Miniprotein binders against q9h3h3. Designs and how they scored, part 243

Target 1, 235 residues: q9h3h3
Amino acid sequence: EDGFTAEHLAAEAMAADMDPWLVFDARTTPATELDAWLAKYPPSQVTRYGDPGSPNSEPVGWIAVYGQGYSPNSGDVQGLQAAWEALQTSGRPITPGTLRQLAITHHVLSGKWLMHLAPGFKLDHAWAGIARAVVEGQLQVAKVSPRAKEGGRQVICVYTDDFTDRLGVLEADSAIRAAGIKCLLTYKPDVYTYLGIYRANRWHLCPTLYESRFQLGGSARGSRVLDRANNVELT
Key: E = the ipSAE of ESMFold2; O = the ipSAE of OpenDDE; V2 = 0.75 times the mean of E and O plus 0.25 times the DockQ between their complexes.

## First folded at step 16 (miniprotein)

Design WI4 (at its last look DockQ between E and O 0.99; V2 from the best seeds 0.82)
Fold by ESMFold2-Fast, scan of step 16:
Structure WI4 (fold): chain B 235 residues (1-235), chain A 85 residues (1-85)
Amino acid sequence: as target 1 above (235 residues)
Amino acid sequence: DREQLIRRFERLVRRAERLLRRAEEALKRGDLETAEELIIYALMSLKLAAWIAEELGDPELLERVEELVERAERLLEEVERLKRE
């Protein structure tokens, strides 16, 4: 994400969403098949546009795992888009509060914890942990990006259904940590993604709502979650 | 929604119980580092469960959390003791 314009990041995201996905759907597939599927499609080896010798010969946009109880609700994205266009035309200030208000009004409430990892064993191990947590019912749904041709870090996204539900966001964080994940996590509401607002955007908005840092040593042990918008510790 | 909070509480408590069982197994194998990490994850889940029990105003649910916290703290003390050996 760093080093790209907002238009470039939005175009990449759209292309990934439109390309085929590799999905393990626990609603229709027995949990016993997960380990074989993870071995067949390690994210460090799945290539974005297909390569001889990789697990895929065709483009792959995302690698995803759907939980047994997963029931997607994207809200009224069409209404959100129309309201966003009207807001931009109105000349009114575009602020985090205004976007939150649009999201609530149109029921576009989902969001995701993000972690960025270099291709390799650590990424594949982290993804396997997350995938197992999803299939076991500790998380609802997750996806990971395939390996890009030019290299760079890959992203694991772990979704929650309501970014305004602090307990739900914290519950997902605790499940991610229990899966063995120790790196920095950042949480982004999907409203920012649907509207094409990334780190580099024309309104200079920070799309990160929460941050999670984890430590095992010292006097304070466990997950420390910060509400970036209000600058307050949640844990 | 009270029903949603109860479902979340039960999920968090079950997670803590599983983590503590895995921690006890790690401790029996002499894997002190893994045991310590699992206990910390269990305590994180129990903290959230305690907040839900308080929100529900149910002292019986809070007592269930407190019993598991005591178990986790005893296991953590055992880990610290064994690390000194």
Scores: ipSAE 0.541, ipTM 0.856, lowest interface PAE 2.2, mean pLDDT 88
Fold by ESMFold2, look of step 17:
Structure WI4 (fold): chain B 235 residues (1-235), chain A 85 residues (1-85)
Amino acid sequence: as target 1 above (235 residues)
Amino acid sequence: DREQLIRRFERLVRRAERLLRRAEEALKRGDLETAEELIIYALMSLKLAAWIAEELGDPELLERVEELVERAERLLEEVERLKRE
C-alpha cells in the first residue's frame, strides 16, 4: 500500500497546519531572546505529538520564525481552488503553464525553498542559521517540521513572496547559503500546496520549479540554480 | 519597482560588506576554510547586486559593486596562496 499518495500527503499537511505551532515572532519578541528559544526548541527534539521527555507537552504542527517585516498574504486561495475544480472538468490539458497562470490570476504567488535533513545536530544547526537570517531581515519567514514518530527526515521551508520574481528567489537562495547550508535545495510554489499537488499526484505534475546546487571548490563556486520549467540555468 | 530594486541592492551590498569583514577576521586568525566560504557568499550577493545595478542603468551603483568584487577576489587569492603554504 502506498503511504504517500497525494490525498494522504495533503491530509498529513492539513493536520499539521491545524495543530499548534511554536513561533518566534520578531515583530513582538526581542531579537536577544532568539538564542534561548532555539536552545529550548531544537527541531530534532520537538515532537509532533508531544512525547514524554520532549520540550513540548502538546502536539506541534510546525516550528516557525517570523521576520520583523513579514506580512502574510495568501492571495485568492478560494478562487484558485474553484478555478482548479472547473479546469479539471473542462477537458483542457493540465500543465505546469496552466498552474502558473492560475497562480498569477488569483494572486497566489508565494513559494518556498525546501531542504530535507535527518534529525540531529546538522538539522538543528541549519535551522538556527535560517532563524537568525530571518530575525536579521535577510529572509522573511521560515518553518521546520517537528520530529516524526520514527525520526524520519524533517523539512525546513524558507518562503518568498513571489515565485515569478526570479531575483527574489535567487536572493533567498544566497541568504540560505550564507547561513552555511550546502545541501540540495528545491523550490515549490505554494499554488501546488494549496491544490494538494505533491510528488505522487495523479496528474504527474512536478511541483519543483527551481533547484539549487552549491559548490565551494572546483572551477564553479557558489549556487547553480536551474529553472526546471525552461531547462535554463539562472546563475 | 525602482524603489524596491534599490532596497534590494543596498541589502545585498551590506551583506557582502559584512561577509568580507568576517572573512578578513578569519584570515587574521588563520581560519582559511571559513574565510574562503565567507568570500564565496559575498561574491554570490555581489553578483545579484550587479544584476540590479545593470537593470537600474546606474553606473555609480555598478562601480560600488565592482570595487567590492575586486576586494573579494584579492582576498580569495590571498586565501589560496596561504593554503599552498
Scores: ipSAE 0.708, ipTM 0.905, lowest interface PAE 1.3, mean pLDDT 88
Fold by OpenDDE base, look of step 17:
Structure WI4 (fold): chain B 235 residues (1-235), chain A 85 residues (1-85)
Amino acid sequence: as target 1 above (235 residues)
Amino acid sequence: DREQLIRRFERLVRRAERLLRRAEEALKRGDLETAEELIIYALMSLKLAAWIAEELGDPELLERVEELVERAERLLEEVERLKRE
């Protein structure tokens, strides 16, 4: 249980978003250069603050790969935040349905599959698989957190355009699995990130909409995707 | 949007076909574990393609998915046979 408050996690995420990113953009860079870029900037070695001996001398917020079809569309995040503040002041009940409606109204529909991995070969290998899938057009965009000074797990984020499109969420899961990723995945809408809604938030909202578990053996082979809000398996 | 669903369908089918070809290559080199894994990934993509075909109400698309599922199942049976030997 990461003992960090929702506010601390929000501040860290915002700080990381404001620092320079290491980006491979498949729209402008030949796919043949991906392997050299991955070798130059393995996420287990890239440090958050540019520590001596790291591949980066300057602070890095994220390492990212953009696919050919990537188009940044964040919607009206400022309007969303203002509406959220007004909602809190109104004293009206806040539910997952309320957040969904706010997201739709302000066109803030992006979401992401998340995987947490310890620094090392497994992380770098997972990232390489995801990066290749993005460059090959199986996924649109992904990012990975750099190594922190204190160590700990790094996160890979794989984005989808619309968290309300269940099929699109499942398509991304299938592509992540096809890239060789077998660990637990959790899906979070970006609206929860923009509003600072993390684990143990004061509204008791679960920021995770979906959970994916993968199994190779037994009667149920493949991904099992659970809708956490309804406690229903989608696959 | 029907056109968007068709594009999504075609992407899933192309993924599955590529994975099945790779599974066949893994079988030829005796790598049964890799073959099985690739077949499972193909079946995951084909399941989603089937849902799209059903949503579109297109029997030709559904038949195309079924043919690929049958191919995947035959390959899986061969892997399982070879693992028992």
Scores: ipSAE 0.809, ipTM 0.932, lowest interface PAE 0.5, mean pLDDT 92
ESMFold2 (binder alone), look of step 17: mean pLDDT 89; pTM 0.877

Design WI40
Fold by ESMFold2-Fast, scan of step 16:
Structure WI40 (fold): chain B 235 residues (1-235), chain A 85 residues (1-85)
Amino acid sequence: as target 1 above (235 residues)
Amino acid sequence: DREELIRRFERLVRRAERLLRRAEEALKRGDLDTAEELIIYALMSLKLAAWIAEELGDPELLERVEELVERAERLLEEVERLKRE
C-alpha cells in the first residue's frame, strides 16, 4: 500500500464497495457459463467509471467470483471497533498479537492475498485462472479492481476465511500459484483494513502478515512464504 | 478439527494427482515449460499435504504423499533431461 495515505485508501475502498459489482456467483450460476462471462468482462477493459468503448457504461466497483461454498462472515465488526478504542486508551502495547486477539474475540477472521498487475493480457489471464480456481472449488472467493481512468496497476484479492489458519493461507497461496501467478503476493487480514492499518501507521506495524515469492528454477523451487512480523519462513 | 484436516489432505492430494496427470500429458506433447510448472505446483500441494499427514501422525497418509513426491521428482528429472537435449 505504498504511495497513499490511510484516508485516501479508506475513501477509495468505501467508494468501490458502494458502487455496483460485476459478479459471477457459482452458488446460482452454472460453471459452464464462466468462460463467456470472463470474455465479456476482462478486467483490463472494464473501466471504473464507465466508457462507451468498454464492456461497461456504468461505474463498477469490483469484478468478483463467488465459489459454490462461499459463505460470507464479517464477524462482529462493531464489537471489534469498540474493543480497539478501549485498547488504544488502555496504554497497552499495540502489536500484531493484540490485534490477532481482538480479531479472534470478535470473529473478524477473513483475510486476503493481494497481487498488483498492470492492465493488459497478463492481468486478464491471471484473473481468468483465479476465477476458474474459485469456480472449481480450489479457492473460496476473489475480486479484481476495474481499470481506473488515472490509475496504474489493478489489484486481485483472493480471500480466505480465517487468517489465523496458516495452512489455509498457504493452501490459497498454492492454488494462486497453480493458476499461473508468479508475481509477489502479500497477505492482509481484514481486521487490519477495518482498523485502518496501512503503510506508515502510528504503531509501526507491518500492514501485511505474509509475503509470498515464487520461482521455477534452482533449489528453492515453488513458493517461499515469509511471516513478516516474526521473520520466519513458513515454506 | 481432525476431520477438517483429513478433508484438506484429500483435497491437496487430489490436486497434486490432477496436476501430475496434466504434466505427463504436457510432457508427451513436448511442452516442457508447462510440464515443469505443473510438476512444481504439484510439489507445492504435496508439501502442504505432508504437513497435514505429520500433524495427524498417520504414516499411511505420509506414505501416499511420499509416493506422489517421488513420481513428481522423476517427471521433473525427465523434463530437465529433455531441456538439455
Scores: ipSAE 0.419, ipTM 0.809, lowest interface PAE 3.3, mean pLDDT 87

Design WI41
Fold by ESMFold2-Fast, scan of step 16:
Structure WI41 (fold): chain B 235 residues (1-235), chain A 85 residues (1-85)
Amino acid sequence: as target 1 above (235 residues)
Amino acid sequence: DREELIRRFERLVRRAERLLRRAEEALKRGDLEDAEELIIYALMSLKLAAWIAEELGDPELLERVEELVERAERLLEEVERLKRE
């Protein structure tokens, strides 16, 4: 009966994707304009549905930065969804491996590192660091949610083009850390988002593939990245 | 492919070089905690660059990584020495 919660989250995600985005596109905009753009649109002040008192008067679904080399590829999402319905009807076990194979077959390979932060200075500072890393070519693309009317944490999503490329996932983690980010990160493949795999899903799947924790002190320093599906440390 | 791996390697090496330069500047200012943090970020990048060099089977690329790792480790030893003062 928790289908209502999953349906609600999917509806919110669809609405955000369909509403206008505020985009800094480094493919067409000089890097020198980034600092002014970040000052104009701090995510803690940009409102989800618009407010004359905020930087935006109209709804904003996402605030995004595209890198100079960014080339989006969503794959065959329609074929993925058709195959997902067939899989559920077949009675075959639904496992991380089965979903991975479904994603590979339909070329739905993108994924993202997620960080959740409360609205305020720390969020805006973290986003500025990520945005600069994207424009400098250390990351490919990122987005951050605007401030919801009801409050709550905002999310920064840092995308990689292939969740099956572990080195690429780890390279993105390294770049996020070098941008000054120290909080918990989790990695979610877009296939899970398209198929509605959220917390407390009916298949009892972990909604994320990787987890990154960062430490500077002690004998081992740097990122500790865990493959949650296989319970294996990658770093 | 090979060309993509080389581009990723060069990106990681450039990141490490930038971080190590910033670490040296932090040491010059006496900011030991900042220097340590920057060195750790550089070592993280170099670990990934080493994995790419090994995958490519290119000894020259691996030597470039090893030189930067040695520089990073010497800087880290200097940070630890100064903290003991």
Scores: ipSAE 0.459, ipTM 0.815, lowest interface PAE 2.6, mean pLDDT 87

Design WI42
Fold by ESMFold2-Fast, scan of step 16:
Structure WI42 (fold): chain B 235 residues (1-235), chain A 85 residues (1-85)
Amino acid sequence: as target 1 above (235 residues)
Amino acid sequence: DREELIRRFERLVRRAERLLRRAEEALKRGDLEEAEELIIYALMSLKLAAWIAEELGDPELLERVEELVERAERLLEEVERLKRE
């Protein structure tokens, strides 16, 4: 059933987080080094488990860029997980509101804009744009998945500190667009990820909080951001 | 937090100024599509800056945003004019 798929996804995510990361850290590395680093490690060519014919011979879990002001804060993930088990046992309704309350209580507030792109030039170009925006201070931190042996789309994740801070989420969307990104973006709070809640879940929760579509031509131009939880257009 | 909002306002305004400078450079090169995109990105940043200025109730911050919006609109009109040629 759906449980098997969720366990498999959780195991893959955990393995990626535990494997080595390729990191450009703008806190300790001059911005002038970024273009050479991007040329050395294009995400379409970096392989998940290593290959002599790729830039990496050893496994890579994620390729990441840390901004100059980046200060990681995952909150109290252990407390969140304990409270989640208690909530499941309590018989209380499991709703977006109750998950939001758990996230706030345990300070697990980060979230991310997601974009999925096929391996190739467009992915590498999009990642380069995002990486430059991070190093220039327009975004805080981002990562991109390496190429899986099976193929399929790769994901770029652009993080914000607080999913309850609507302006911060919109500011990040604006910066992503200014980096040249035109594809569909979806925003997911990390609380859903830490609790293993994906698209197909038994509680019928939508882990996507915001959706961003971009149009340059026509009568309306720029980003159209939808708040999925409240069914309200923000822009 | 007032201080945080002011910091975010200044970041958005600086972003818009940078984007408008890049748009002017693109116009000088005749890259009309790139110029148009950069102006639209600048206007998106200015919309968020205006929301912050309104939240802070600061007419001087709102005036700064309005000046940059006028500059962006003038550049967009120039792009549209050049496209017709």
Scores: ipSAE 0.458, ipTM 0.825, lowest interface PAE 2.7, mean pLDDT 88

Design WI43
Fold by ESMFold2-Fast, scan of step 16:
Structure WI43 (fold): chain B 235 residues (1-235), chain A 85 residues (1-85)
Amino acid sequence: as target 1 above (235 residues)
Amino acid sequence: DREELIRRFERLVRRAERLLRRAEEALKRGDLEKAEELIIYALMSLKLAAWIAEELGDPELLERVEELVERAERLLEEVERLKRE
C-alpha cells in the first residue's frame, strides 16, 4: 500500500516530465514579455491534459521559468541508478549520509524548495512573484504543476544547483520569502526523486531534507529553516 | 569558488538595499505592517551576506553588512515605536 503510493507518485512525475512544458526562457526571451506570458498561462487555468476552455488544448506537464544564467546539470543519473542497485544489495545502511555521498559521486546535486497551494488567485500570485524573481536573477529556475482533473493542490518547485550547499539553499529560501511567499516550504534533493524516496519509503527516510517556516512576529521573526534529517536549526 | 561567493554576496547586499528603500517608502506612507515585512526580508538577506563575508575572510565586506544591519534594526525600532504610538 505504501509501495502503491510511492509508485503512483513516481509514475505521475515521470509522465509530467515527458509531456510538453510551457517555458519562459529568460536566456532567449526579453524580460518585458514576462507579464504577458504570466497572464496567458496562469497555473490555476492551465490544465494537465488540455481542454478547449483552458489556455492549452494539448497536455502540459509543467509550466517553467528559466533564469538568464540557468545552466542545467542533471549529473550522471545512469551511474547513480547503478550505484543505488549495488548499495541496496551490499547490505550497507541506507541513510541520508549514504545517499548524499552517492549524489556527490555522480554529481546529481540539484534540489528544490516545494510549496503546495490550492488553485486560484493566491497560487497565480505566488507563481508570478517567483517567476519575476527568476527573471530578475534572484532565483535560477522554477516550475509549477498544471491543474489536475481531480482538483487538489498544485506545487511550485524552486530549484537550487547543489543541495549540499546549505548557504545556497538558504539563499533561495530568502529570495522566495522576499517575493512575498509566507507558506510552509519543504526542500527535496533530486537524488531522492530519482531513487524513489517518497512518503513511507522502505528505509524510513524523511522524504524532504529541509523545512522552512516564516513568521513576522514574536521571537521567531523571518525564516526558521530546519534540517529534518539531523533535527538541527540552520537559522 | 571565490568569484561565485563574491557574486552571491553582491546579489544579497543589493537585495537588502532595495528592500530597505522600499521599507522607508512604506514607513513614510504609514504602512507599518509592510515596512516591518520588508525590513525582516532585508535582515534575512544580510544574515546570509554576513556568512559569505566571513567565509571570504574579508573584514571590509563584513563591515558593509554590519552597517546595513544597523540601519535595518533602527528602522525596525522606529516601526515598533510607531505601532505603540
Scores: ipSAE 0.510, ipTM 0.838, lowest interface PAE 2.4, mean pLDDT 88

Design WI44
Fold by ESMFold2-Fast, scan of step 16:
Structure WI44 (fold): chain B 235 residues (1-235), chain A 85 residues (1-85)
Amino acid sequence: as target 1 above (235 residues)
Amino acid sequence: DREELIRRFERLVRRAERLLRRAEEALKRGDLEAAEELIIYALMSLKLAAWIAEELGDPELLERVEELVERAERLLEEVERLKRE
C-alpha cells in the first residue's frame, strides 16, 4: 500500500462505491435492531470480496449506518469536475480558498472525520459506538471499510453536511468523543476527495482541514481540535 | 438559521444531561475512570452549547449551560476527592 498512487487510490474508492453496501438505515429500521446488526456484521470480520468463513459470501464495498434524518446531497459533482478542469486550464491560482469557492458554487459541501484502525476488537468497538451515536441522532451518517484481503488498517468515516460550518464540524468531533473514541481524527472535505487531493499533491495543499486529539489527563482535558492551515487550536 | 441553532443547542444540552446522569451512576459503582471521562465529554458538549447561546444572544440559554457546567464541575471535584482515598 506504500506504493499506491493517486490513480490507484481513486480506482479503489470507485470500486468500493460501486460494490454492494451493508446498510443499517434508521429511517426504515427500528433502533432496537442495531445491536443485532452490529453483532452480525463486525467490520473486522466482514471481508471486502466475500469469504464463506466471514459474515458475507459476496463483495462488500462499505458498511454504513444512516441516521433517521439522513438526506443524501452530493451536490453537482459533474459541474464541480468541469469547473476544476477549467480552473486548471485557466492558469488561475489553485488555493484552499479557490477550492472552497468551487465547492460552494456547486453545492459539494459534505465532509468527514476520518479514523484509521487495525482490524480487531478496538475497531469493532469504535464502530459500534459511532453507529449508536448515528442511530441516536448525535451524528448524521457514518461508514466503515471492510477488511481487505491483504490486511492493513480500516477507515471509519463520519460525515457532516457542510465543511464550511466550523461549529458543525466541532459538534461532530464532540459526538465522536462522547461515543468513546480516543484515537487521532482528521477532517477532509469531500470536494478534496472528488478532485483527487491526497498527500503529496502537486498543488501542495494540505489534504485535511482539521485534526482532533483527545487527552484525559493534564491541564487541558478533552478534545483538542487544530485548524491545520492556520495552526490555531479551536477547542 | 436560528431554528437550526436552537435544535443544535438542545441536542448538545440533552447530550450533556445524559452524560452527567451516566457519570453519577458510574460514581455509585465506584468506576472513577468512567465517571471522569463522562464528565469531560459533558463539559465538551456544554462548551459548544455556550458558543451557540452566545451567538443567539439569549441569556436564558447561557444560564442553562452555566448551571450544567457547575453540576459537572462539582461531580469532577467529587471524582478527584475519591481518587485521593
Scores: ipSAE 0.404, ipTM 0.796, lowest interface PAE 3.3, mean pLDDT 87

Design WI45
Fold by ESMFold2-Fast, scan of step 16:
Structure WI45 (fold): chain B 235 residues (1-235), chain A 85 residues (1-85)
Amino acid sequence: as target 1 above (235 residues)
Amino acid sequence: DREELIRRFERLVRRAERLLRRAEEALKRGDLETAQELIIYALMSLKLAAWIAEELGDPELLERVEELVERAERLLEEVERLKRE
């Protein structure tokens, strides 16, 4: 991914998770305050390290919105990581099925729809739509990356509880589309993220399970969701 | 489980109903593009609701989805009619 090794990408992800997050928490904050919060922290203007002139004076790892019913459950990540280390030293083959089984065993089931957009009004508008859907109960939780110093693309992540629940993954896709999002979406289980498995990994694993393409016209109106591993259309 | 599937079904149906109401409002103000888009979103939600109704084996739930699909298709026909005029 962009020429980085898996170790470099894992280090960046860890740093973002450890740095402060800007959070709108609908469990404790009235929905009427969302618009003011979005205006204060547009993702195209919030900088990763608190650059001069940005809304933030300190580093920001993620900008997030938690839904009213959101109850975080990341599973047994420590057990997953220990099992992953054991797997690597065991000589057993490392395959998508092996990782799926580790994820199920340790209850690390969450995953996310990803969309990558350039910094600007279109990104801010897309994020506002997603944030509103979360606060209205159509989605559970979402986050967006702050602006990198280089000004590269930013990512919006929309989470589901269980990547093995195809219907739940499709429900989230439909809610993202209903929020006005038309760009390409890709779905990645969090197990790949926790283990530092990205596109350029040494095991040649594809961390993307699904792709969603959207169209308004023709015989195939709506989302076309593809299971990338099996090349099977789900919708 | 069955109760969770029923909750998911109701969420999808409520989403479709809200989207169709917004589509009707868009039609009233002559915003054909927005109306079409909202109807397509409603149909996407209804497709998933139909799959749940089939899994539950409940003809009443499937009938509810079919009624909303008919409403959505009727609105799409109206959009196409207005675009031609």
Scores: ipSAE 0.463, ipTM 0.829, lowest interface PAE 2.7, mean pLDDT 87

Design WI46
Fold by ESMFold2-Fast, scan of step 16:
Structure WI46 (fold): chain B 235 residues (1-235), chain A 85 residues (1-85)
Amino acid sequence: as target 1 above (235 residues)
Amino acid sequence: DREELIRRFERLVRRAERLLRRAEEALKRGDLETADELIIYALMSLKLAAWIAEELGDPELLERVEELVERAERLLEEVERLKRE
């Protein structure tokens, strides 16, 4: 069953959120300290569970940068989860529109652009670009996963405060590209993460709202952003 | 919210202005590939700014975007000219 894979992914996500984070907080730390912090904690070298040979001896769940104006607002996650259980019990259809309404009702509006990169120079360079954009006020907040023992791809998450705000989502995409990022980006509302909805879920919901593809010098000018839910190109 | 749209417009315009200044610096160094890339990023920001100006129905904001687009296009023509050399 796919349940085992979804349970494993949910358990890993919960553990990462609960383990200590390495944070550069621009609200309390001068921007001039960022380059030294990035050099001390390159994501390709920071290990998930610690290693004497890495920058960390203890577990690290996430490496994060908070912007000067960052104000955390997770909304009412507990109310969202209770309403989700009630919806499933009600027998009413479960659709993208219904989840959107639950998210709005419970103020669980944040979402994120995701990029997956192999450990190495390109990952570290991409993260440095994103971190500088956050500290400069072009993005609000971002985090990157530490390296797993297997050496699989790592993820950079760049957050926006409201997934229903299309212009805000597109503005973040533009800022990510201006930071030098050229790989495929996908956008996922946090409501799907809190409810444990991944690919191949039983409700046939697509947790990805947008995809961004980038070209330099082609006929398409910059980013091509697809609205996955409505199958419409926005740019 | 009109005030929020104006704040977003100003952020996008400031981003484009910064990117175009960096593109001009790259051109002075003969770094045509970097200049080209930065101009594309500036045009992406200006496209979003134009959409906001249209939504606000403010011809002065749209004129500001058009002036920066014209500047970006002149820089792109200079990059293309130098690449042919």
Scores: ipSAE 0.492, ipTM 0.843, lowest interface PAE 2.7, mean pLDDT 88

Design WI47
Fold by ESMFold2-Fast, scan of step 16:
Structure WI47 (fold): chain B 235 residues (1-235), chain A 85 residues (1-85)
Amino acid sequence: as target 1 above (235 residues)
Amino acid sequence: DREELIRRFERLVRRAERLLRRAEEALKRGDLETAMELIIYALMSLKLAAWIAEELGDPELLERVEELVERAERLLEEVERLKRE
């Protein structure tokens, strides 16, 4: 198909989450082992559904690195989904504010910075930088998609605990930049992902809260983060 | 939460100090591009630290940030001067 319908994207996300993950867990694995692990599993070579010629013969949903202090809290996702269904049936207005309220009520607060890169050296290098930042304690957790059968761009996701904590979102952006990442970043709360809300949706909700652009030259050096909803630059 | 803000402040300041040390080593090696990049990352970290110090209303924390900003700006000026040569 086109790969961009909400149903198709939700099905792909569920399949990836259910398939095995390749994980470097800094809570139980010495940091000295990271470089060997990154060399063994470069994301440009790890295939989504397995290939005897790749590092994996079996399906891999995600390649992830967990930080030393990482403590996952996805909140009450089931309660969120039930409340969302009730909200849709109620006929009440569906706005960014109502989703924010549902997310807070059910403690589904995590979000992520996203970067999309073509398979190859630049992707593997970017992922290595992010993985080292996670293991060093500058970021909490990150994952990268494996290589799709048809090719196309892969995504690196860098998570923060609370999308309503603007400073925390900006701290993560700063750490991503310090890891050597220069491409466009976009930030999306996980509440939108759990509810299957993507760019084209019937409620006209924008699931992207922030954009980050980086530049080294000129008067505006450094990271420029835009609050997309309010059209305000934060840095 | 005041305690959490203080922890975040210390993390950002430590990050800036590490980045500035790496920048000084890059500058010593003549790697001006890497030095400039590291200085800019340090300044980004310090900007966030300054916002936390202001939120906490603590002049001593803000002074610590300003000292590191001054150090970063001096290093950036040195990099720019060497690039002109």
Scores: ipSAE 0.442, ipTM 0.821, lowest interface PAE 2.9, mean pLDDT 87

